VHH binders against F-box associated domain-containing protein sdz-33 (sdz-33). Designs and how they scored, part 18

Target 1, 300 residues: F-box associated domain-containing protein sdz-33 (sdz-33), of Caenorhabditis elegans (q9u232)
Amino acid sequence: MATVPFPILCLPDFVLQKSLKLMGVVEHLCLSILSKNIKQLIATLKGYPKCFSFKFVPFTSLTVVGERFKHFSFRFDIDESSQNANLRSYTDEGTYITLTVPGFTVKHWIEHVAYVLCRNNSIKLVLWEPNIDEVYEIVKDMRTVEVVIVSSEIQSCHLLKLFPSLRYLGVYKAPISAQILTYNLLHLEVKTKVTLNDILISNCSNFSISGNDVSDKELNFFMRSWIKGSNPRLTKFYIRNSLRVRDPYLETVLFQNIDYIETHKKIYWRTFEISRPDGTKADVMWDPLYNSYFNMTVQH
Below, E stands for the ipSAE of ESMFold2; O stands for the ipSAE of ESMFold2 at other seeds; V2 stands for 0.75 times the mean of E and O plus 0.25 times the DockQ between their complexes.

## First folded at step 7 (VHH; framework vhh_7ubx_2)

Design n3 (at its last look DockQ between E and O 0.63; V2 from the best seeds 0.00; counts 0 for: pae E 2.8 > 2, grease 27.6 > 24.2, SAP .694 > .668)
Fold by ESMFold2, look of step 7:
Structure n3 (fold): chain B 300 residues (1-300), chain A 120 residues (1-120)
Amino acid sequence: as target 1 above (300 residues)
Amino acid sequence: QVQLVESGGGLVQPGGSLRLSCAASGFTFSSYAMTWVRQAPGKGPEWIATISSGGSTMRDDSTKGRFTISRDNAKNTLYLQMTSLKPEDTALYYCAKVEYSGYTIYFDYRGPGTQVTVSS
């Protein structure tokens, strides 16, 4: 599995040399702390993509995805009294290299990594329980485009005010608010409890729900509401219910009072088409044996 | 002419300690990052740790903090404090000067090295 080695080779007079252009993402990060000149050389190296993904778990870890989708993860080792932080590389097998820069805090590391490895300031946050104002101070010069709230309860209007570039939001354990539901997100992923009314008021383009048990009757109501014009921004809607044995009369309930065309019939899923009066069409896919998956994709 | 002279090696028992030194001359020591490398018989070189002129460090975590790199710019000397030594630490230890030209990084460890042998 990938390590962070300095490739040192013996030469006739014990001199090793290597071009920065032949080094990978982690070697660049390691060398970038040796001098400001090397830091600048690495940051300005043209034609070499540094990272495709930059994910931050505040005060815990940082993940960079480099060329060929290699993942390089680092943990913060923080002195609480000074807030100075070491950066430690890690894999599932443990840590392999420790980087120490005198006086560096978590904020200094975020800025340093973004400067030397990324071509833009976009960042993804995974929030377990940190103070959101403290996190904001660390990342305020970045474009925060994705936030996942795992177990933190964050005031919705405050979150949306702090991160105006937000396009993807995941909410896993905290209650979800009407402010989040009605916000114009590209993608909203929810693993916490939501009601049918929460679904109907949502204004995101792609809505993914899991950890909920939405009945066929509720899905029928949603589809009838969509036909009448609800959820006008919705392009994709996905629900994963708990696995349940489905009533063999399922299409009677699910499509009650809905005009539809069955477009495909497979062993593990069936596909239907429904339409709005204005001609807008949606493909509905669900599993015929269990009430565990429902997908709706708006055509065009 | 760059000159690096390693010293402080020797025969020690497992669990022992050694402090390696590297005396540097022929360049402005305080302006360059410095590295420790080791090479066991029949093996390729293994990087241990690097320290910048400003005190930034990188270290191989496999030593689990048993090895501490430091420098004394007034004495032009690089150090490696080794503790809790194990038989697998047996190797010839070199220090190296780190520099660059264009986009090429250079590591110069042309000293004689100092032998560390860990055996009961």
Scores: ipSAE 0.477, ipTM 0.837, lowest interface PAE 2.2, mean pLDDT 80
Fold by ESMFold2 at other seeds, look of step 7:
Structure n3 (fold): chain B 300 residues (1-300), chain A 120 residues (1-120)
Amino acid sequence: as target 1 above (300 residues)
Amino acid sequence: QVQLVESGGGLVQPGGSLRLSCAASGFTFSSYAMTWVRQAPGKGPEWIATISSGGSTMRDDSTKGRFTISRDNAKNTLYLQMTSLKPEDTALYYCAKVEYSGYTIYFDYRGPGTQVTVSS
């Protein structure tokens, strides 16, 4: 094969340029490791929207939520002997990249990403049984606002002491304690077994339950208890039941001894209003066809 | 007066290896991040990898780890170690200095480039 001369007419552009304000999250992260000056430019970029939140799966991944709620996921590639970590991600431009910074651990990456990309230090944790004290040491300078316990055992008082800003808690397969149920959470999501008593002692504002079939008699008792003043902080209560054969007596059982006003009636959903003696009202939305959900919203 | 001179290209059979070099002058090499870019016939420029002055790197994973960027600040030289070369790697390879002004990032690759041709 003969050597082809390099013709002057085929020379590429001598300079490529792009404004930081036209770049996305992954491009900013990539450029931010190139120098302290570029890092500072990106961190202080005016007129560019910063990402709104982190989701951290310890020792596995980090997800950043950007403009228009686009998610950018990064996987850690950790050297077990040194604990040095690389980040690997798919870019907005359709390629995979690997970022390496000498000496960076998972903690260094969390701090770096928070500094350059985020409006605040809020972090959400998804726990699959890591040592919670190790996780805390990584994220202690962050404001942990959400924890999801998938399959791990964590002492309730320890968790609550480590994360005093906690607003959202999910408990999927671990037992749930009275300390967690009575804690002043904005949102509690449970997929583990709970009893009617657990529901009645809860002190969260939004309570979401799935994987537990709560009977119509239990829902009736709950509503009557709420009318008498139970669950004083409750704003939203949502239950997803399993699909069941329609019970022709379902409405009679559900509203037995309850004064209510039906506010909407369709085949696939009905709404009702119930009231406390002090005038506080709640909207109940219910699935009359399959009884697959129960949703109560308190009008505060 | 930034000057970048690429070398080390050539004709290589598939599966072979090459080590590209970029000799830098006219600026403080150790203070700047450096990039390798390639351009295949009829295509636009394609980013390969970047290395900071302190040794931080980012690389395009489409090369499956076959290309490694490195630098020797004492010799003012940037390197690209290429292994397991494929016909689609055939291109003119340039090194570039990474700069910024205001909020604009510049990749200055005014060297002649070095041709890599992979064929049997």
Scores: ipSAE 0.489, ipTM 0.838, lowest interface PAE 2.3, mean pLDDT 81
ESMFold2 (binder alone), look of step 7: mean pLDDT 82; pTM 0.803
ESMFold2, look of step 8: ipSAE 0.427; ipTM 0.813
ESMFold2 (binder alone), look of step 8: mean pLDDT 80; pTM 0.789
ESMFold2 at other seeds, look of step 8: ipSAE 0.444; ipTM 0.828

## First folded at step 8 (VHH; framework vhh_7ubx_2)

Design p1 (from n3 with Y32S Y106T; at its last look DockQ between E and O 0.41; V2 from the best seeds 0.00; counts 0 for: pae O 8.1 > 2)
Fold by ESMFold2, look of step 8:
Structure p1 (fold): chain B 300 residues (1-300), chain A 120 residues (1-120)
Amino acid sequence: as target 1 above (300 residues)
Amino acid sequence: QVQLVESGGGLVQPGGSLRLSCAASGFTFSSSAMTWVRQAPGKGPEWIATISSGGSTMRDDSTKGRFTISRDNAKNTLYLQMTSLKPEDTALYYCAKVEYSGYTITFDYRGPGTQVTVSS
């Protein structure tokens, strides 16, 4: 027993009128396919939403965040033989409204939704095997703040030129380049292989690394380099190793030739403080009993 | 003036099929989006589907794809193909004209409706 998208009265002779300005995201999207003129009118409306993401793989979807943090998620239902796509909106009751436009592919839907709903919005892109120039043409009038690179086929310089508002970058399978490492990102997340030298040349404020096995000796070298002034913009540094053994002498290896203070000790994590000569301090945390990870937070 | 006349209802067994028609006159049908709604006894009206002049559709998926909206602009006729009918589909079915002016959307329900009864 789905709710209707518009108010409907009980009497068959009634005429219902409603302003587009009083409708929400789902109603606007539904009505936007009814005529070219209605589409244009909806596109002129302002106030939609703070964030907007296109995810192309593993499932093609988009999400709109409206007032009071409401989330409106839409999934694509693709006819594999024709590549025609229906757009589905999921209700809180577990039912869907399905929108069909003859001949529309996922590309047509993405262009349509971007045209009618986006104003001054941040977007996230998840790029498995994209035609990056096609994606750019769809989203170029929007503020792209996050990109996740899952494939190895995107040129780093090209990506950074296309998305000058980029603040968050995830690199999952692609080889990481010096251009990405040295770029002034707020956050860089890496799940592909990186070397100690890659870490040392990085210029991001928050650096997260997983899927790499960084030794205590390499972390010691990194910390000694940081003390001497490396990574000057770094605020948060996190490594999650996939291979670890507990070492009752870990602090002697990790802090060799480093002055430190142990500030906290629990069964699942320990915290230490290290300092630069200028007085800048960092908190270092690791988990001796669970997954091997290293977390450093600079106290600015 | 707008005239909408629904037809094609009747008594049908569960699992049966019906095709409803809505004959339209008094307006430019080929430029108007059209809607089917239904009203079961003792219930408020329930939206079923809407179709644009160009054949784009939106539908309520609670019918699980059993209902298909279509139109023939040359005949000024709107259709609703219903399959796998269930007793819960018993209702009076109406069509409606959808139009717009400025930022105002208008839904005009001016027909007598057609009764669909699904009984064991």
Scores: ipSAE 0.527, ipTM 0.861, lowest interface PAE 1.9, mean pLDDT 78
Fold by ESMFold2 at other seeds, look of step 8:
Structure p1 (fold): chain B 300 residues (1-300), chain A 120 residues (1-120)
Amino acid sequence: as target 1 above (300 residues)
Amino acid sequence: QVQLVESGGGLVQPGGSLRLSCAASGFTFSSSAMTWVRQAPGKGPEWIATISSGGSTMRDDSTKGRFTISRDNAKNTLYLQMTSLKPEDTALYYCAKVEYSGYTITFDYRGPGTQVTVSS
């Protein structure tokens, strides 16, 4: 599939005839509001690749991901009194287009864009607003697979109940709850403060932590706990620490009372293998110069 | 057989207003999407806005809300309300019918146009 310019903005002559299958995502969205027949033709266009997922920032924007992972961003202009919303789109040619459909709200736009452009109903949410019930009413017919909680606290039990298909959860500035930590996620990303106990009770498969300074002694305790069976579903564990020139004996502290095999040694990274008594192995990769990251991957 | 006749242009002072009309015949206007385009001297055609039969619109931001597309299906007439006119709005203004056949979209701007001149 090839991205083509918006046909109306490129008028080389006073007669333009063009196939829908030669047009891009933004052109399809623009034309789809002109009639129900055109909307249907675009939605059912055979052999034409479209977007396959999208990200929703409630009442602010919608981003769709298309072929070659190209991102198309649409912003909402909402009339506060009527809740009618216009959709603003940017073409590949650098122009900005405003779309108006009488009576359309944000929910109508989500439904329209999903119907016309997306191959599935998967949605990713970025939440700044605390009213999760209002967001749910907009997206309840979508499959919510990712949520990022940026700066609001949301009742964890309620969030997890509303979105049973959730696979990825990011918690950036709000306090993280034990309910989230113990939930069986494919991926948990945390940029807020976590303790060693928070790490030990976590039940996700991939755990990514940044903006925290986890000491070598704490990492040692975590690894010894893992060897004894903690975090049984953990597959990948990654920490990005603040940069500091390391103590020359950090290796001794990090692996104290741990049986390991060093598998690779370079000045800018080192790798180690540790094992559980049942033979399960994990690869540990560590930055010995600045202690800027710690990475553990369980072998399968 | 499709006939589109633009009118309502003329000489206007900067800051003035005009309403352009496009009289349509030879097709079912009330079920067709309609477009306004302009062409300034020495330039190619420039799209302004499109309106569906149900009143949905798309528009280029270059008009910055100064131009409003509308339609009267009972009179088979398309309108362009222009306000806060500037000398750079000087152009021939054309309307067009948007239609489709199979998966092909057709735009045809064959009318005579109506001249808008913004000068003191």
Scores: ipSAE 0.516, ipTM 0.844, lowest interface PAE 2.0, mean pLDDT 80
ESMFold2 (binder alone), look of step 8: mean pLDDT 80; pTM 0.786
ESMFold2, look of step 9: ipSAE 0.460; ipTM 0.826
ESMFold2 (binder alone), look of step 9: mean pLDDT 79; pTM 0.783
ESMFold2 at other seeds, look of step 9: ipSAE 0.013; ipTM 0.501

Design p2 (from n3 with V98T Y106T; at its last look DockQ between E and O 0.58; V2 from the best seeds 0.00; counts 0 for: pae E 3.8 > 2)
Fold by ESMFold2 at other seeds, look of step 8:
Structure p2 (fold): chain B 300 residues (1-300), chain A 120 residues (1-120)
Amino acid sequence: as target 1 above (300 residues)
Amino acid sequence: QVQLVESGGGLVQPGGSLRLSCAASGFTFSSYAMTWVRQAPGKGPEWIATISSGGSTMRDDSTKGRFTISRDNAKNTLYLQMTSLKPEDTALYYCAKTEYSGYTITFDYRGPGTQVTVSS
C-alpha cells in the first residue's frame, strides 16, 4: 500500500492492450461508441456474431441472439421527455455498464446495434399492448419481418400496411381477424380462439394454432376441404390442443370419407398420407391417445 | 512526447466530493478517447470510465452513477467528478490515452496518478 503519493518527473508508462478479435459481443458494442473508425471496423468483422434474432421490446430491451443460442440483452434507460436513451449491458466479465452517446434515442440505438452486430436492418418486434404508431416511428427505417403482438385489440389493416415486409406474425390475445387470416404470410401463429371457417379462409404458408380445441370432426372437414383444393398456399398446419383423453371412436371420424395410407403407427403418434386429385400429397401426424396435436405437412 | 498529469486527489471524508483533473499535452487531445482507471492497494488496475472525442461515455456501474467523466478540449483536460465517496474508493487514480492500432485497442497510462483517500 502506498503511504504517500508524490509526482515523478520521469514517469513510467503502463499499457493495457486488447485485441478486437478476442472480444465478445458486449465489448464490441461498448467500444463501437469510441469512434466512427472503430464502429466501422467492428461492423466489417463479418459473421460475428451471427445474428439469428434481433428482437426489440419497445422501451424495454433489445436482444441479439448469437451462435450456439447465446443471447445478449440490452436494457434501455430512457428520458421520456427528450426520448434520449442510455443503453445498459452486462458483460461476460461480470461488469454492469452504462453506455451514453449524446443525443441517442432508442431509434439511434437500434440502428447502431444493427449496424455493428447484424448483417442487415431486419428486426423482430415483440409488442405488449402497444401504441403501434409510436413503435413504427422508432423502427420505420428497419425491415420488420416478424411481429409477435400481445394486445386486447389489433388494427389489422393498419398493422399490415405499416410493415409491408412482414412474413411472420404471432397474435397472442386479440381476436383473430379475416384481414390477418387471408394475408399471404410465411408463418402465422395464433393463440386465441380460431373457428373452422377461420382455418379454411387462411392464406398463410405455415399456420400454427394453440390454445384451442379443434375436434376430429372439424379436422376431418378441413382435410376433405384441402383435398378439394382449399388452402392452396398451405405447406404446414399445426394445432396444439388441450391435453385430453381421446374417445376411441373418434379415430374413425377423423378419416371418414378420406382416402389415406397409414405410414407409421406408434403409441405416441401416427402418420398418414393423403392426396389431392392433382397428385399433391400431405403427411398427417396425429396423437392417438390424447387429442393433443394435429400436424399436416404438404409435400413440396 | 505524450504527457498526462493527474491532480485533484486528497483526503476526503465519506460522503464527500472531489474533482480529478488530467492535463494532457504532446498530442492532439481532442482527437482521442480518454479513460480513467484506479488501482487500490493490493489490486490490479480497475477501469472506471471512458469518454470519446465526441463526448460518448461508457462507465462502470459499480460506482452507482457517483462518478462522471467529462473533458474540456479547449483546456486539453480530462475530468472525473466524484461524489458520495466511500472508503472503497481509496485508490491511486490514473488517466489514459485510448489508442487504436489495427485490431488492437490500447489504454496508455503515462502519468504518476493522483491519490484519493476516503477515511473517516
Scores: ipSAE 0.336, ipTM 0.785, lowest interface PAE 3.4, mean pLDDT 79
Fold by ESMFold2, look of step 8:
Formats: C-alpha cells, structure tokens, sequence
Structure p2 (fold): chain B 300 residues (1-300), chain A 120 residues (1-120)
C-alpha cells in the first residue's frame, strides 16, 4: 500500500524537467514554498478562483474551488501550544502531502494560499458553529466577500461590522434577523424560516429562499407590493417551497388583481411578465407540473 | 561541477533508525531546494521529501511521519532521519538538487546513492 510518488520525480532519468504551466493546483502550492521567486511566478498564472472557502468545526480546513476542478481541500494540523500549523494537501486522486513552513500559523497559510492561487486577497467563508472573533483574527487581512454560516446563533450586527466588504451571505440554521434582511447585499440566501414581512423589508439584490412554504396568496401580495415600488433594489427573487402537487387555481390566485402577459410557454415551464407603472418589467417563472418554486427576475 | 555524495546507509533491523547524509559541492547549496528520492529493487524512483532553501518542507505521507528531512546550510549537507524502519524501506537512497529556470523546474539526482537494507 505505497502512495503514488510525487509526479515531478516519477521518471527514472537523473534529470527531470517540468513546466509550471502544465501543473495542477496542488503541485503549484507545493512548489510555492520552495522559493520566493517561484511563489511569485505561480501567483501570476491564470485560471485560479477569486476566493476560498473556509470551514471550522469539527476540524479546520481550507478549500479552493475552481472551474476546472470540483475542489481541493487542505487540512491544518495545529500545535496548540505554539499555534504553528502544518498544511495537509489532499488531491482528487487520494494522495496526501504534508507541507511545513517554519513558524507558519493558520493565518500565514491562508494568506499564502490566497496569494498563490487568488491574487486579490478575497475570501469566502463557510462556517459551522463558529467563534466569529477567532475567525476574524485569522482572516482580518483578507477581503471577506462571501459568508455562508451554519450556526444555531448569529451575532448579526457583529458579523456585518467585522466583514464590511460582504456581498454574499448565506444563513442556513439560525433565525434570520431584520439587520441582515435590510443590509444591502448582492445575494442573500436563507434556508431558515422567512415570513412575508421579512421578504417585504429585504434590501438585497438577489434573494434566494429554500425550505419555506410561502403561499400563493403571500406571493400575490409580494408581487402587488413590488408593482407599487417595494423591494427597490431587488433584481432576482427565488423561493423553493416544499414539493407540492399542481394547484389548478395557481394562475388565478397568484395573479389576482395583477395585469400580466404570458411571455413564454414551454413543456416544462411558463414565464409571465408584470410591470410597474414606471415601465419597469419583471419575468415570473414557474413549473406547470409542480408548484414548488417561484422565480422573479427584474429586466431593468 | 555539481557533486552530491550520499552516505549513512547500511543494514539495520526492523524498527531501527538511520540518519542519511548528502554532502553537496560545486554549487551554492543554501540557494537550492533539496530532495530525497529512493529506488527499491525492481521499482522506479519514489519521491520521499523536499526541503526549501529556507527550511520549508513537503513530504509524502506514505512514510507516515517516520522520515524527517532537514538541512545544515553551514555544512552544505542534506539529512534524512529515518525511524521505525520496515523491510519495505529497503532501497537505494539519492539526494537531488532542485533548479529553477524561467517556467521550468528541474531535479538532478546524480550521486551514487546510499543503500539502506532492513532485514531480519
């Protein structure tokens, strides 16, 4: 049960050459600790993602997600007394490599990985029951642009103050707060209970809701409110309800007292257009076989 | 000319320890990353570990922490500390100089190697 040899040295020749442009993410990270010049050269290569995901509890890890790949996960081995950390790299092929840099903490590793693989210090955090202050101390020199938090409690005011560059927020377990709802996010995703009033007070541009059962009457009220000017920053609204059988009165209830035009009819979905008095239009889409989702996209 | 001379191998019992050395000359040792590679009878070369000029290391987990790479830049010497040796560690061990040129990385392991035999 021997591991696969390090790819650079798999050939039998006494001299092995390898182009940096032909190497993958893990190989680049491994080589980046060999010299400052190689670190800098790899950092200028194209094709890497703009941010990283970060996971706390039950163990600490860092994931790089890119278009070419599903993900590359790095796990930290932390010495609690010194706070020095080794980075264990895992490839899709199941190979493990341990990287050690004298004096590196988790913070140093995150900064190094971001520098090598993401040139602008932007980071995505995926947090499980976190201590937010400990997370902040590790990533405070990074530009945090996206947070997904799975926690029974959230210090909403504190979270938003710590991460002023935040554009994307996912709340998967804790009750949603008015402070988060009214914050001007590019994208807000919630998988917890959301009321009609919560939807109406929201100030995000893209609002995605899952695991809720918002009625057709509530959606009608929302659309009528939108026509009258509510949710002025909203460009896309998506809600996925529990799976339901088709309601034969869906169109009647959903569009009651709303002027609409059916704009697109396919076997698998229908699209409708509604308008504000100022001429602003939105597309509303639903699946005629099931009434399991509602999608509204503002055209301009 | 670059010279790499490995030493410290020998016959050892299972569970034993050895410290391999690689004496380097003909280049500025402190400027280059160095690598240990081994070749078992009937097998191709197997990478073990690499250490940067600044002391950063990477290692293959197949040895599960039993092997530690280190260097002494003042002595121009690369080391491999091996513990808890197993019969499967029997191999000829080489050190390699790592070179960087433009977008190309090269590894040279031209020494005679040092034999490690773990038996009985």
Amino acid sequence: as target 1 above (300 residues)
Amino acid sequence: QVQLVESGGGLVQPGGSLRLSCAASGFTFSSYAMTWVRQAPGKGPEWIATISSGGSTMRDDSTKGRFTISRDNAKNTLYLQMTSLKPEDTALYYCAKTEYSGYTITFDYRGPGTQVTVSS
Scores: ipSAE 0.301, ipTM 0.761, lowest interface PAE 3.8, mean pLDDT 78
ESMFold2 (binder alone), look of step 8: mean pLDDT 82; pTM 0.810

Design q1 (from a2 with S31D S56D Y110T; at its last look DockQ between E and O 0.62; V2 from the best seeds 0.00; counts 0 for: pae E 10.2 > 2)
Fold by ESMFold2 at other seeds, look of step 8:
Structure q1 (fold): chain B 300 residues (1-300), chain A 124 residues (1-124)
Amino acid sequence: as target 1 above (300 residues)
Amino acid sequence: QVQLVESGGGLVQPGGSLRLSCAASGFTFSDYAMTWVRQAPGKGPEWIATIYSGGDTMRDDSTKGRFTISRDNAKNTLYLQMTSLKPEDTALYYCAKVEYTVSGTTYTITFDYRGPGTQVTVSS
């Protein structure tokens, strides 16, 4: 159990800082356990982001996401019997650097990475067929603000109760439920089947839908319903259709029985303005050539 | 030369309290993270808690709320305050200096045990 001492901690600050610049995040993670001074020196390194969020894929990976798409990605090597976990990171040479701490589980690693890199307790989850209670036990001391679910089933009530700080939800595989649709989310992204009625009952501020075939007549009905007061919290509504429509749709179908002002007309997109009777306005952008998306932005 | 000397163990009844101490010498104590580890008879070492050089702590879930790690840098001393002791806490308790080694592509945190440990026995 005796180890060879690692004397880098005895170096003068100038030499130590130059040495730290030559090291990667794994070395910084290790060394900051060892010395009160190293965390402060790491904060002064150029190219090191000052603010992070976490993206956690249970039992698989942890990514620390900084500004301008900078990130540090780690994969877990888990000993199934003890639940001890090692971290690995990818190098530019295509090898993995492995970090081992006696007794550390996945939960210990999340806490340690958060300690070293910042005091950020916000976490984004990507859930692949999860045991949701097991995941909760790992992340319960963090604020879960975003969840993306790639599961065939969702326990909607249980999920929402476990993560009361949730503001962003992505549903990529399971059927969408009325409980999720009516929940007051900042952003809801759905890649599964969504009906017109599901859209009309939704209570989120930003609603993104892809992988669906929503017709121009259905969009017309939605807009007419919005003019009459539906979706009062909606700020942004975006649809990307699952199939490209080859024939251009006529403006008449989309805006039938709607008073509108065309504000921009180009080959690849057209923009329009519609209004509620109370004066609330929405900008509509539609692709008449390929009919591949519909975008509505409400001004409040 | 690094020296760590544990003390404060003893025989206690269930529900009792003990405060373990670890006297450190031979290195700049305030610059290093320190940890407590225990070893029950016939078992391998079990990590209890680490205190960083900056004072923040990390604890294993099994002893959270009952054991508190602390340090006094002026006295070069590490402490473990133990409360609500149970028979399963019976073990030899070691303090360790947290170390870092590199072998090829593997970076290993290790616990450098240098002392004799202090025995804690919890029995009816």
Scores: ipSAE 0.012, ipTM 0.460, lowest interface PAE 8.4, mean pLDDT 76
Fold by ESMFold2, look of step 8:
Structure q1 (fold): chain B 300 residues (1-300), chain A 124 residues (1-124)
Amino acid sequence: as target 1 above (300 residues)
Amino acid sequence: QVQLVESGGGLVQPGGSLRLSCAASGFTFSDYAMTWVRQAPGKGPEWIATIYSGGDTMRDDSTKGRFTISRDNAKNTLYLQMTSLKPEDTALYYCAKVEYTVSGTTYTITFDYRGPGTQVTVSS
């Protein structure tokens, strides 16, 4: 364990920029405390996400996860007595890197990470059995665009009032409420029980349901309702990890009293087309061997 | 070689104002982030604010709106303007140079305290 002075602060910008490309995110966070010039040069580097995902686990740590192709996972190791926090980052190989700044709390880290890495301060929250008011106090100066809640109970009106920019919402354990269903969301994901009526009253553009037992008769009624004009904002609706085994007479039950055409057939994927009277079309597809029970995409 | 000398502390009444100064020498002041930290008797150090070499700041929420960190790179001097002082602000105030070290896979930001600090006492 040796303290080594880091002379990179004196390098010309073009040498410094090339050196920064060879460094990891933790080094960028450290060096950006030392120099506004380095902070500005980091902003020119490729590969940093435009928004961050923050995972709040209320007991002893907070996990921050990155975007799709360049995932950076951070944890906070919080000293309960002082509320000081260390930032821990896991490498792709499962080892970790720890960054310590004396006196930093979780809020100080979130502000610094967002300042260095995020140009518009948009965040995603993943909350496990949260105290929502405490979480809000930490992130209130940021634009929250996505929330996923893993909790047996939530107050949906309170959540929506606290995060007015919300576009993506996942509800994994709590019963889904009419306030959430009718909210104008870009994407709603639920892993709790959903009824046919819940589907029909939904106002989101993309609706994803997991672990449900929605029947082919219920899906038939939904599609007939859609043909008559229900769910006018809906762009995509699909059911993942269905609890049901697909009936071998799928076309008989699912498309009963529906005019459709089969538009594409592969060994693993079939696509059917249904239409509204105004000419709006939707593709219905399924893959019984691998992925999903039901998938409907509206053509716009 | 590196020297940081804090000054400007003293006894003030609640609601009063004070400006702390930190004179720096022995290093290129303008290249480093600088910070103020305070320590009350019997307590650990408490971070107040950091100012980047280019002038951007980070501040602790507990002193937001009351304390302002600033720097004058031409004079190699760090400042802390304190207003609306409260008895709980009574502490020894230190300035520090911000450094980082690497030990294996651990990156540590440290505040390098070189000076004696300056005492601020707020009494009713």
Scores: ipSAE 0.000, ipTM 0.365, lowest interface PAE 10.2, mean pLDDT 73
ESMFold2 (binder alone), look of step 8: mean pLDDT 77; pTM 0.750

